# Designs tried in a protein design chat: VH-VL binders against Pyroglutamyl-peptidase 1 (Pgpep1). Part 6

Target 1, 209 residues: Pyroglutamyl-peptidase 1 (Pgpep1), of Rattus norvegicus (Rat) (q76ic5)
Amino acid sequence: MEQPRKAVVVTGFGPFGEHAVNASWIAVQELEKLGLGDSVDLHVYEIPVEYQTVQRLIPALWEKHSPQLVVHVGVSGMATTVTLEKCGHNKGYKGLDNCRFCPGSQCCVEDGPESIDSIIDMDAVCKRVTTLGLDVSVTISQDAGRYLCDFTYYTSLYRGRGRSAFVHVPPLGKPYNADQLGRALRAIIEEMLGVLEQAEGDISCCHQL

## First folded at step 22 (VH-VL)

Design uo3 (from ul5 with heavy chain A97T)
Fold by OpenDDE, look of step 22:
Order: C-alpha cells, then structure tokens, then sequence
Structure uo3 (fold): chain C 209 residues (1-209), chain A 120 residues (1-120), chain B 108 residues (1-108)
C-alpha cells in the first residue's frame, strides 16, 4: 500500500507595483520543477499582493490540503541572503496593497496573539542548510516586516498552529539566480520537514514515558 | 437540489433604497461564500459583492462601496443586499450566487435573478 | 482591475461544428483562476469550467477549457443545438472579480 503522500503547500507572491516579476514566485516555480521527493505531495500557489485575497486563500489552503507544512516565500528588496523568518506579527499593517486596501484595524486576526512563533526550529534549519555547502547564504530573522509577507505568515501560523514557515529571497539576480533560489528552497524545506519529524518523534517518546 | 431564489426587486427612484433577499436550499448554506452578481439589460455580468461563511468578511466592487451592504442569516439560509442611494446605473437583474469551496471561487449555482430598475 | 477581453464577439456556426472561444486577460491570472459560464436568453448563467480546465458538475465532456497566464480558451468539440448561447469568462484571481464582455455563439 503506497503510503499516503504528505502534503506541503508552498506559495510565492505575484507582481506588485512596477515589478512584473516577483522573485519569490520564480523561486517557487523552480522548486516545483525540482520537487520535494516522492513522499511529498507538493502544491504551489501564486498569491496576489492583496490582503483580502490572502485572508481568504490561506485558510482555504489549510482546509483543502491539510498540509504538514505551509511555506510562504516572499521577496525582500533589502535582502542579500535567503532569510528564514521565525515569527509573525498580528498588528501594524498600514501599507496599501495592490487594491489600495489595508485592514481597517491594521490587524491580521482580531483578538489574536501579538505574535506567533513557528514551531520549526529555524536556527537548526539554518545550521543544517549551511552545512550542505550550497552556493546560497541563509540567515535568520525575527521580523518579516509589516506588509503582505508578515500578514500572510501570521495568518498561516495562526491557522496552522505554527506549522508554517516564511522565507524571504533576494531579488532575482541580486545575487542569486532562479536555479539557485529553487535549490535553496528545496534544501530548506527538506530540512524543515526533517526538523519537524524529529520534534514530533521526541514528543511522542515523551508521552510514552 | 441546490436552489437560490431572489426577491425584493422592483422600481425605485434615484436616491432610493431597496433590499434584496435570497433564499437558499439544498446545501449547507453556512459552509459557503455567497455573492451577488448583476447584469444590466442587454449587457454583461458584473460582480457586486460577496460574504464569507459567518459574515465577518464582506467585499464589494468599488462602484457600490458605501452604498450597498451584503449580509446573511445562516439560521434562515438567507443572503441579503441592502442597496441605498441607488443610481440609474444600478439598474440590473441581480443574481444570488453560491461560490465553490476552497480556492476555486467560481459561482457554481445561480438564482433566477430579480430585476431592479432605478428610474425617475 | 483585470480586464477580460473575449473574442470573437459573435461566432456563427452550425450544429456539429467545433467552437473555439478566446478570453484574454489584461494581466496574468494567478493559478489559472478563470471560469467559463453559459447564458441562454432569459436564464441565469451556468458554470461550465472553473480553474481554467476543470469541468463543473453535470457539464458534458464536449466542453473543455485550457490556458494559463493571460490567454484562455473554451472549446466546444461538437456543437449541439442547445449550445447556442452567450459565453462569459470570469477571473477570480484579483479583486474585484471581473467578467469578459461575452461571446455569442449563434446558429449559422
């Protein structure tokens, strides 16, 4: 009996402003080409830079796929490394999206916690990926900003009970090309899955004692 | 069988108000997003507004923002559209529609529509 | 907003012929989030295709959808008499949701 494939959802963002191409979506498409192995059912989505769309889409994806992990990828114009975000924030969203909209409350989830940490040990992931000797540098961040990236991340963290990750990538070609970013994402996600599996195993062992 | 039945359409003067209702049956109403779509006589289709399962999110086309209010009563399996400050350009058949689940937000069921005519 | 342009405006064909309808978007439709509807005179629209290529429940297999990005196509492989109607494409990738202006398929 073929073991049911575990679902992983990975998203990138679509165009925003004058940028017709978003490096995050390009990276995700390269990941899709590479795959995450035969044991993983990979689902990829492009996310419009719209608060309302994110608000509807992210919960829907959790419900539809019941994924073991949701990874969101975004671009940071200031980034020179691939950045793993540790925490999402609930408040402070004032920037207008592509629809010239922002939440009236400037909040992601009404009465939600101020911040949510991913249950993934991002430090461990970063260390493991670095040891692989990729031609991409990986770093850690505690703040994904107060725009659609963090909004999406917090939404997913909230709905997925922390089983989410957010990865910032530099602009395409600055310094990494599409292939490099795709390989980096694959390596990162594989390590994330490994870390999650280890954490779950440890919990199961503790409950049997 | 899924059924959507609109009511409340009619003739109204510019600046007037009208409330449309839609009675839903044949599916778990509270599990789905609902939309209003309108069609001016002899014209194409225009999405007007939608509402999520519990009414916590409401989205509108820009031309009706501040004038129209979408709402729902899940206990009554009913969708509503309160239309205020009506304009001639609001003249249309208004359709109640059910949206598909998850990320597929197409309209899989439609009512027969109710005609709203705004004229002096 | 995303503007959807359908072509041709009118398609005159005979029963049994193949119909090909185009829908072009002013910008990329994410994840192929495009639907096709059929509307007959005096009736509400009926969903045919969603997610660019998924056939709605109860829709005959002669209807098929294809495309991605900005270009989408509805194909009716063999027209039946009941297929003469107006067809609309609709995107739900970006708010507001928008429809094309329609293509009328009429009997030659």
Amino acid sequence: as target 1 above (209 residues)
Amino acid sequence: EVQLVESGGGLVQPGGSLRLSCAASGFTFSDYWMSWVRQAPGKGLEWVANINQDGSYKWYVDSVKGRFTISRDNAKNSLYLQMNSLRAEDTAVYYCTKELPYESWAFDYWGQGTLVTVSS
Amino acid sequence: EIVLTQSPGTLSLSPGERATLSCRASQRVSNSWLAWYQQKPGQAPRLLIYDASSRATGIPDRFSGSGSGTDFTLTISRLEPEDFAVYYCQQYSHLPYTFGQGTKVEIK
Scores: ipSAE 0.866, ipTM 0.931, lowest interface PAE 0.6, mean pLDDT 95
Fold by OpenDDE, last read:
Structure uo3 (fold): chain C 209 residues (1-209), chain A 120 residues (1-120), chain B 108 residues (1-108)
Amino acid sequence: as target 1 above (209 residues)
Amino acid sequence: EVQLVESGGGLVQPGGSLRLSCAASGFTFSDYWMSWVRQAPGKGLEWVANINQDGSYKWYVDSVKGRFTISRDNAKNSLYLQMNSLRAEDTAVYYCTKELPYESWAFDYWGQGTLVTVSS
Amino acid sequence: EIVLTQSPGTLSLSPGERATLSCRASQRVSNSWLAWYQQKPGQAPRLLIYDASSRATGIPDRFSGSGSGTDFTLTISRLEPEDFAVYYCQQYSHLPYTFGQGTKVEIK
């Protein structure tokens, strides 16, 4: 039975600081060219490095698309591997964005949980992707930092009840090119969807017993 | 039919205050972001402020920060703009506008506007 | 802020002619988050196009928008007498949301 087409939203960030060309957005554009298969309705967005834009846009995307998964991609200047983030944090946002703005409360969601874990088994995803033998190394992280990346991640985790992922990519060419990053993202997201499907199936089976 | 009706404009001295109101009808008011846009006489358009569905987010153009306050009453389908410390450069027709939903933040409906004149 | 520059300042044409209006942004407009408005004398602006190329409800098909990044265009395929007005572009990619200075389409 052909599974009904479900929406997946993937975002990358626009320019900021020394990143005139943000590797995350380039990677997402490559992903868009590749696609995620016929069963997935892929929507991609460039996110300005602005807290207020994230505050408005991310909830709106959840509402508009009712996606089965939202994947955010960001760049890490210090990273040499593609990194899967396991957890988003609510507090500690002090850095100014491109509009010279930061939340007055330094929090993502007022009175929200201190942290939210993704419901996706990132360890399993990492293992599966590694087994594929891609020319990209994948690692796991528990902390995406206290800037727009983690702010965006927490927002989606909160709005999507954990049905979100954040992927950090290295700068372009250090060590991976755009094509490699695009292929890595596709593989990662496909494995994420697989893991989610299995988890849902297991729950359904348990309820039938 | 969507309708937006502004009121509260008038003549005020520099340093004075004025409160604009906008009455909305013909749509679910509480589901949309609302904005104020102004137009000085014979000039172009300037976004002034907007507010989200429940009023938890209020954003402003820099020139009005600390002086203007946008607010809404969803029970009354009303948008407001409290303007304090008014300046001559604030003289304009002020339009109440509805924003499109989701990621499209253009202004799909406009009121007829209310004129604010700041002059000694 | 993103500065939008419209050109030409004034466009003098006759009914039935094609009008092409340009809007250039000082920096990239993300996701083509650009709108076009029409304003007639003594009236409020009216939304024509959003997301660079999506026609608003009730807008005739003679109006079309195109472009991405920093360069956007509004086209009126065949000018009707009621189309003589001022046209504004507006970006909502970055705060503050900004408008172009406008292009006046006038009758020749």
Scores: ipSAE 0.932, ipTM 0.964, lowest interface PAE 0.5, mean pLDDT 96
Fold by OpenDDE, fold request of step 24:
Structure uo3 (fold): chain C 209 residues (1-209), chain A 120 residues (1-120), chain B 108 residues (1-108)
Amino acid sequence: as target 1 above (209 residues)
Amino acid sequence: EVQLVESGGGLVQPGGSLRLSCAASGFTFSDYWMSWVRQAPGKGLEWVANINQDGSYKWYVDSVKGRFTISRDNAKNSLYLQMNSLRAEDTAVYYCTKELPYESWAFDYWGQGTLVTVSS
Amino acid sequence: EIVLTQSPGTLSLSPGERATLSCRASQRVSNSWLAWYQQKPGQAPRLLIYDASSRATGIPDRFSGSGSGTDFTLTISRLEPEDFAVYYCQQYSHLPYTFGQGTKVEIK
């Protein structure tokens, strides 16, 4: 009996500011071409750089797909490595989005926790991916900034009870091309899924004792 | 069968106020985003406002911001549009609409509309 | 806001003919979040297509949608007498949600 495919949702961002082509969306499209294997039902979405869209879309995606993991990809103009974000933050959103909007409260979730950590051991993921010998360097971060990236990440962490990841990618060609980023994302997500599976297995074994 | 029935339209002077109501039936009202869309006589369609399931999010077209307030009462399966400081350009048939679920935010059901006429 | 421009303004056809309606967006519509509506005189609009190519419930298979990015098309493969109406496209990718100005399909 073919095990039912579990859903994974991966998002990238659309254009904003000087980024007419957002490297994150390009990377996600390359990932879509590559796939995540036969056991994963991959769903990809482009997210406009808009707070209100994120507020509506992210919860809806969690509800629609009941995914085992949601991975958000964003671009960092200053990054030279692919960066795994460990933590999302609730407050400090003052920057205007593409609609010249920001939340009045400057918060993601009213009365939400100050920060939420991903349940994914990003250090382990980083180590595993590095061992694969990809032509892409992977690093970790505790702070994705106080703009749409972190807003999206926190929203997803909150809705998904920590079963989310955020990956920052450098701009295209600086230093990685689309293919490299796509392969990196695939490897990262596969390792994330592996780490999650191991963690769940360990919990199950502890409850049977 | 899904039904949306608008009421509250009528003739009002510029600067006046009206409150539109929409009675919904045939679906779980509280599970869906709801919108108001208007159509001026002989013109196209314009989205006016929408509201999420619990009313925590209310979004408006710029031309009505500060003047219109969308609200809902899930216990009564009702959607409302409070319209203040009405202008001649607000003259239109106002439709209550249901939005599709999840990421598809098209309007799958429409009421028959209620006419609002703003005239001196 | 995203401006949607529909063409042609009026399409005069006979029953049984193929109708092709265009909707062009001033900006890219993300994830093909575009809908098509039909409106007959004195009636409310009716949803035909959502997500650029998905038919709404109860919509005949003669209606089809296609396109992505900035260019979208509604096709009626064989016009029925009841298909003569005004058609609107609408995007829900960005706030505010916006409609095209409409295309009138009339009987030749």
Scores: ipSAE 0.931, ipTM 0.963, lowest interface PAE 0.5, mean pLDDT 96
Fold by ESMFold2, last read:
Structure uo3 (fold): chain C 209 residues (1-209), chain A 120 residues (1-120), chain B 108 residues (1-108)
Amino acid sequence: as target 1 above (209 residues)
Amino acid sequence: EVQLVESGGGLVQPGGSLRLSCAASGFTFSDYWMSWVRQAPGKGLEWVANINQDGSYKWYVDSVKGRFTISRDNAKNSLYLQMNSLRAEDTAVYYCTKELPYESWAFDYWGQGTLVTVSS
Amino acid sequence: EIVLTQSPGTLSLSPGERATLSCRASQRVSNSWLAWYQQKPGQAPRLLIYDASSRATGIPDRFSGSGSGTDFTLTISRLEPEDFAVYYCQQYSHLPYTFGQGTKVEIK
């Protein structure tokens, strides 16, 4: 009897400025080739670098797929490690997107919380992934940078009640190639799912005297 | 059966104003993004504006930004387009459209259109 | 903005023939978010295909869509008399949403 597959949504970003290639989307495409095993129904999307599109798309993906986890992948030009973001921030959005647009309110959700933490224990994920001996270094951050990455993360955390994660990757070849990034994403997401299953098991079965 | 019925088109001089209406029926109007799409005589199609379920997001093509205002009244199942500072190049048939839900934002239902003519 | 260029401008065919219509985008259309519409004279457009290859409700099997990135195709496997019309492609991945200029499919 085939068991129902878990839905997982993973996004990368499209090109920004004159850059024809975004490492985050390349990494997500490599992840799609690898898959997350037969128990996971993986859906991938390329997010145009447009605030308005993010505002509409992210809630729509949550509604369509009812995913157990949504992971957003973005590129950080200054990064040399793969970074797990602990939280998203509501305000401070002043940079123009590809449409030369910036939210008038400078925030993701008016009257929303200042920040939202993921329910995923990023310290545990980072530890588990590091012990796997990947050829990619993984670190943790609390500041996704107040642009489309952070905007997307906060929006997703808000809509998904914290069941979202954001992973920053460095640019291709600085220092990791596409294959390394794809395998790192697979390992990270597999550990995120594992951490979520353990947390839900502990909550669902409270047998304490 | 989904129905979208536009009204309010007509002849207007440059610089004038006009308000288009679209009456919707056969679906839960408040659940969907709605758009206006126009077609100049003998020409192709141009997306003009759209509006989300509660009207908190309103998006426009650059050529109409600051001149046109999209709005909706969910109690009346109605979509509106207020057009100010009209120009000759705004002459077109204006269609009211319903967008598909989720991430597939194609226009699945169209009204019959209402003609706006801007001439001196 | 993404410019969609359709080819050919006019396609003259007989009923029963296969029609192949092309739509090329000036930039990648993300996630194959591209639609095809049919418009007959004096009528509003009708959605045929969305997301490059998904048929809209009530659209017969002879209509199919394919493609990704910058190159998309609408195929009508066997033209029927009702299929002689103008066809438009439309992308909805990047603002502003844009349409191609149309391909007229006319009777030979």
Scores: ipSAE 0.805, ipTM 0.901, lowest interface PAE 1.0, mean pLDDT 91

Design uo3 (from ul5 with heavy chain A97T)
Fold by ESMFold2, last read:
Structure uo3 (fold): chain C 209 residues (1-209), chain A 120 residues (1-120), chain B 108 residues (1-108)
Amino acid sequence: as target 1 above (209 residues)
Amino acid sequence: EVQLVESGGGLVQPGGSLRLSCAASGFTFSDYWMSWVRQAPGKGLEWVANINQDGSYKWYVDSVKGRFTISRDNAKNSLYLQMNSLRAEDTAVYYCTKELPYESWAFDYWGQGTLVTVSS
Amino acid sequence: EIVLTQSPGTLSLSPGERATLSCRASQRVSNSWLAWYQQKPGQAPRLLIYDASSRATGIPDRFSGSGSGTDFTLTISRLEPEDFAVYYCQQYSHLPYTFGQGTKVEIK
C-alpha cells in the first residue's frame, strides 16, 4: 500500500565543557532504541558544539528529510526537570563554542524576528505528558539560554516555519537515568505529533477561499 | 562528466601573492559547497578552506586565516583562492574539490591540482 | 582538532589478498562522518567511502568501510593490481576537517 512514513528528526549535543558525556545525546540514543512507532521514520544526529556546524547542519537536515517535526535536545546543568522551550531568540550570542568561535553578528539570522514561537502548544503537551504519570517532571520555559541550544532552536524554527521544539534535560542521574529520559522524550514527542496532526486536520476542513 | 580544472599555480617568493582559479563543469555549480585541499610534496592532505553556495559562509583552516580568501563566481562556474603573505610551508599542490550535499560533507570530485612553490 | 592516525603505515600484500586498513580518531567522530580516499602517484585523490560505510558512485564492491566512534576500517576483499596506492581517511564532523597520514598499500 501507499503509506508514507512521517519523518521526524531528533538531535542531541556532543561534549562541551564539563559534559564529557552529554546527557542530551544519551537521551536521544535511548529514544532511538525505543522508536516512535512504525508510522514514524526517526532520524537522530549528534550535533557538535560548534556554531558554524549548526549553521550548516540544521538547514541541511530540513532539506534532506522534509520532516514533520524537528526536536532538539540539550542538557541544562542546573535543571532538575525536563523542560519544554516555547520559543527561540535571535540575538545575544556571546559565548564561545568548542572552536572558540562566536558569531560576529551575535545573531542567528540577520534581520530575522527577535523571537520565533514553536507552533506546538507546549502548555498542552506538558499537561498531557504530566497526566501520563511518568517518573519525570516536565516544565515550561521561554528562554533556552542564548548559547548553542537557543541558537540551534531559533535556526530550526526559522527554517521549519515553527515546526520545531527544544527539550532541555538534566544531567544523567541528577535526578533521572538514561532510560527515564529516553521514555520521557518518546512520550513528549508522541504528544507533539498528535497536536500537530490534530491542527492539520482542523485546517483541512476548510473549503472556502 | 564532472570536471574541475585548477590554474594559477607557480613559483613565488615568500611574502608574495598568487590567485588560484578552478573552472567547474558537468554539474550545477551553484548548488554545492566547494573546497580547496592541499598536499605538500611527499606529505598528506590538508583541508584549507570552503565556501557555501552563495558565498555567505567562508571557512578556513587556522594556518591560512587572514592570508587566504576563498571566493566564487556562480555566473562563471568558477572558484578562487587569493593567497597573500605566502610562506614556505604553503608550498603544495592545491586541489579544487566539490563537497557532497546535505550532511555528508566528503569531497566527491577533485581537480588534478595546481602546484604552488614558495621559495627564495 | 581531531587527529586521525592510520595503521599500518605500509601494507605489503600480494594481488588477491584481503587488505584491512585502520583509522583511529583522537576523539569521537560524530555520526560516523568519516570518508576514505585512494591516491595513486601523480594523481588526485578519489573518494571511495563516505559516512564510514557508504560506497561512492562507481566504486567496486570489493571496497567496504565500517566502524564508528573512534575506530574505522577500510577493507579491500581481494586486491587487484590497480589497488596499490596510498589510502587516506578523513573526518568531517568537527572543524577543522582533517585527514589521516595515509597507509601505503604496495605489492609484496
Scores: ipSAE 0.837, ipTM 0.911, lowest interface PAE 0.8, mean pLDDT 91
Fold by ESMFold2, fold request of step 24:
Structure uo3 (fold): chain C 209 residues (1-209), chain A 120 residues (1-120), chain B 108 residues (1-108)
Amino acid sequence: as target 1 above (209 residues)
Amino acid sequence: EVQLVESGGGLVQPGGSLRLSCAASGFTFSDYWMSWVRQAPGKGLEWVANINQDGSYKWYVDSVKGRFTISRDNAKNSLYLQMNSLRAEDTAVYYCTKELPYESWAFDYWGQGTLVTVSS
Amino acid sequence: EIVLTQSPGTLSLSPGERATLSCRASQRVSNSWLAWYQQKPGQAPRLLIYDASSRATGIPDRFSGSGSGTDFTLTISRLEPEDFAVYYCQQYSHLPYTFGQGTKVEIK
């Protein structure tokens, strides 16, 4: 009997400030060209750097696709590695977006938890991807930076019950080109799906007790 | 059939106020974002404001921020636009619109509009 | 704010001809989140196309949309008498949502 394809949503960000070309969106476009195999239904979106658009779009993507995983990709201007973010934070949003807007409450969700951890074991994903021998270095972080990246991540973790991840990429050519970033994203997401499937198996065993 | 019926337009002086209403039927009103779109006489279309399902998000074009307030009453299937400090440039036909769901936010149904004229 | 510029301003054609309407954005419209509307005098607009190329419910297949980024096209493959109207493009990727100035398709 045919198994339904698993839906995965991956987003990058549009231009912001001096970043007329956002490496995160370029990397996601390269990922789209590569695909995630015939078992995965991959949906990609470019997110404008606007808090209001994030507030509306992220819940809508969760509702429309019922995805197994949502991965958000953002650029970190000073980074030289690809970074996996372990958690998102609810408060501290004082920076203005492209519309010169920030949330009046300075938080993602009124009365929401201070932080939400992804259910994805980022240490395991990092180790598995590093073993693959890609020419891209992968590291881990617990602080996505309290701007649109962290805001998007928290919103997605909240809506998706932790089934979300955030990947920071360095700017194009510093040091990785678009092809390298796209292949790195594919490898990372494939390992994330593997870790999620194992975690679901563990949870199912507990329920059977 | 989806039906949107606007009311409350009229002639007002600059600095005056009006409240527009839109009665909705033929769909589950509380499931959708709603918008106001206006069209000045002989001119094109301008998005004015929208509001989400429970009214927790209300967004405005810059030219009306602080003067207009969008609201909804889901028990009455009604959308409202309170317009204060009206200016001559606010003269337009105002349309009530329903937005498509999820990520495709085009305006799929429109009322026939109500005319607001701001003149001395 | 994304400014949408439509061309031509007026398109004079006969029934049965193909109409091609252009919409150009001042910056990239994300995810092809662009719609086309038809408006006849004294009437409200009618949604034709959303997401650049998806036909709205009940719209005849002679209407098609294409394009991405900054360049979008509405094509009417064979004009019917009821198609003579003003057409607007509209983007919903960036706040504020904006419309083009319109293209009038009129009988030659």
Scores: ipSAE 0.827, ipTM 0.909, lowest interface PAE 0.9, mean pLDDT 91
Fold by OpenDDE, fold request of step 24:
Structure uo3 (fold): chain C 209 residues (1-209), chain A 120 residues (1-120), chain B 108 residues (1-108)
Amino acid sequence: as target 1 above (209 residues)
Amino acid sequence: EVQLVESGGGLVQPGGSLRLSCAASGFTFSDYWMSWVRQAPGKGLEWVANINQDGSYKWYVDSVKGRFTISRDNAKNSLYLQMNSLRAEDTAVYYCTKELPYESWAFDYWGQGTLVTVSS
Amino acid sequence: EIVLTQSPGTLSLSPGERATLSCRASQRVSNSWLAWYQQKPGQAPRLLIYDASSRATGIPDRFSGSGSGTDFTLTISRLEPEDFAVYYCQQYSHLPYTFGQGTKVEIK
C-alpha cells in the first residue's frame, strides 16, 4: 500500500532592493527540480517581500496543504554559509517592505508569544547535514533578523505549532551557485524530516507506556 | 447557488458619505475573503478593498485609504463599505466580490453592482 | 504597483476563429497569480481563469490560459457568438491588486 504522500511546503522570496534575483527563490526552484523523494508531496511558492502577503498566504498554505513541514528560505546578504534558524520572534518589525508597508503594531501576532522555537532539532540537522560532506557549510542561528524573513518564520511557527523551519542562504555565487544551494536545501529538508519522524516516534513510545 | 447582492448606492455630493452593503448567500460566508471592486463609467476595473474572514485584516487601494472602511458581519452574511469624503473620481459601479480560497485570490463571484455617483 | 498592459486593445474576429489575448505585467507576477475575466455590456465580470491556467467552475473548455512571469495569454480556441465581450486580466501577486485595461473582442 503506497504510503500516502505527506506534504512539504517550501518557500523562497521574490526580488527586493538590489536583489533583482533572490537567491532564496533560485535555491527553491533548484530544489523543486531535484525533488524530495517519492514519499513527499513538494509544494513550492515564491513569496513577495510583503508583510500583508505573508499574513494572508502563510496561514492559507497551512490550511490548504496540512503539511508535515513548512520550510521558508531567505537570503542573507552578509552570510557565507547556509544558516538554520532556531527561533522566530514576534516583535520589532519596523522595516518597510516592497509596498512601503510595515505592521502598525510592529508585531506578527497580536498577543502572541515573544518567541517561538522550531520543534525541529536544528543542531541535530546541522550535524547530520555536515556529516554528509556537502560542498556547502551549514550553521545555526537564533535570530533571523527583524524583517520579512523572521516575520514569515514566526507566522509559520505560530500556525504550524512549531513545525516550520527557516533557512538563510548566501547571495547567489557568493560563495555557492544555484545547484549547490538546491542540493543543500534538499539535504537539509530530508534531514529535518528524519529528525521530526524520530521525535514523533519517541512520543508514541512514551504514550504506550 | 452563490449570490451577492449590493445595495446602498446613489447620488451624493462631494465630501458626502455613503454606506454600501452586500448580502451574501449560498456559501459559508465566514470562510472567505471578500472584496470591493469598482468600475467607473466606461472604464476598467479597480480593486478597492478586501477583508479577511474575521475582519482582522483590512486592505485598501491607496486612493481610498483614510476615507473608506471595509467591514463585515458574519452573523448576517453581510459585507459593508463605508465611504466618507467622497470625490468625483469615486463615481463608479461598486461590486461585491467573493475571493477564492487559500492562495488563489481571484474573484470567483460578483454581485450585479451598485452605482455610486458623486456630483455637485 | 504592478501595471498590466493588455493587447490588442480591440480584436475583430468572426465566429469560429481563434482569439489570442495578451497580458503583460510591469513586474513579475509571482506563482502565476493571474486571473482572466469576461465582461459583457451591463453585466458584472465573470471569472474565466485563475492561477494563469486554471479554468473556473462552469467555464467552457474553449477558454484556456497560459503564461508565467510577466507574459500571460488567454486563448479562445473557437469563438462563439456569446464570447464577444471585454476581457480583463488581473494580478493578485502584489498589493494593490490590479487589472489590465481590457481587450475588446468584437465581431468583424
Scores: ipSAE 0.931, ipTM 0.963, lowest interface PAE 0.5, mean pLDDT 96
Fold by OpenDDE, fold request of step 24:
Structure uo3 (fold): chain C 209 residues (1-209), chain A 120 residues (1-120), chain B 108 residues (1-108)
Amino acid sequence: as target 1 above (209 residues)
Amino acid sequence: EVQLVESGGGLVQPGGSLRLSCAASGFTFSDYWMSWVRQAPGKGLEWVANINQDGSYKWYVDSVKGRFTISRDNAKNSLYLQMNSLRAEDTAVYYCTKELPYESWAFDYWGQGTLVTVSS
Amino acid sequence: EIVLTQSPGTLSLSPGERATLSCRASQRVSNSWLAWYQQKPGQAPRLLIYDASSRATGIPDRFSGSGSGTDFTLTISRLEPEDFAVYYCQQYSHLPYTFGQGTKVEIK
């Protein structure tokens, strides 16, 4: 009996500022071409750089797909490596989005926790991916910044009870091309799914004792 | 059958106020975003405002910000639009509309509309 | 805001003919978040197509939508007498949600 496909949602961001092309969305499109295997139902979305869109869309995606994992991809202009974010933050959002909007409270979720950690062992993921010998360097971060990336990440962490990840990618060609980023995302997400499966298995074994 | 019935339209002077109501039936009202869309006489359509399921998010077109307030009462299956400081350019048929669920935010059901005329 | 420009302004056709309506966006519409509506005189708009190509419930198969990015098309394969109306496109990719100015399909 073919095991029902489990949903994974992956998002990238649209254009912002002087950047007509967002590397994160390009990377996600390359991932879509590659796929995540036959056992995964992959859904991809482009997110406009808008707080209100994130506020509406992210909860809706969790509800619609009941995904086992939501991965958000963003671009970091200062990054030279692919970066796995460990933690999302609730407060400090002061920057205006593409609609010249900022939450009045400067917070993601009213009365929400100050920060939320992903339940994914990002250190383990980073180690595993590095061992694969990809032509892309992967690093870890505790802070995704206080803009749409972290806002999106925190929203998903909050809605998904930590079953979310955020991956920052460098600008296209600096140093990685679209194909490299797509392959890196695929490898990272596959390892994330593996780590999650192991963690769930360990919990199940402990409850049988 | 999904039904949306608007009320509260009428003639008002510039600077005046009106409150529009929309009675919804035939679906789980509290599960959906709701919108107001208006159409000036002989003109096209303009989105005015929307509200999420519990009313925690209210969004507006710029031209009505600070003057209009969208609200809902889920217990009464009702959507409202409080319109203050009305202007001549606010003259239109106002439609109550239901939005599609999840990431598809098109308007799948419309009321017949209620006419608001702002004139001296 | 995203400006949607529909063309032509008026389309004069006979029953049985194919109608092709265009909607062009001033900016890219993310995820093909575009809808088409039909409006007849004295009536509220009716949803035809959402997500650029998905037919709404109860909409005949002669209506189809296509396109992505900035260019979208509504096609009526064979016009029926009841299809003569005004058609609007609408994007919900960015706030504020915006409509095109409409295309009138009239009897030749």
Scores: ipSAE 0.931, ipTM 0.963, lowest interface PAE 0.5, mean pLDDT 96

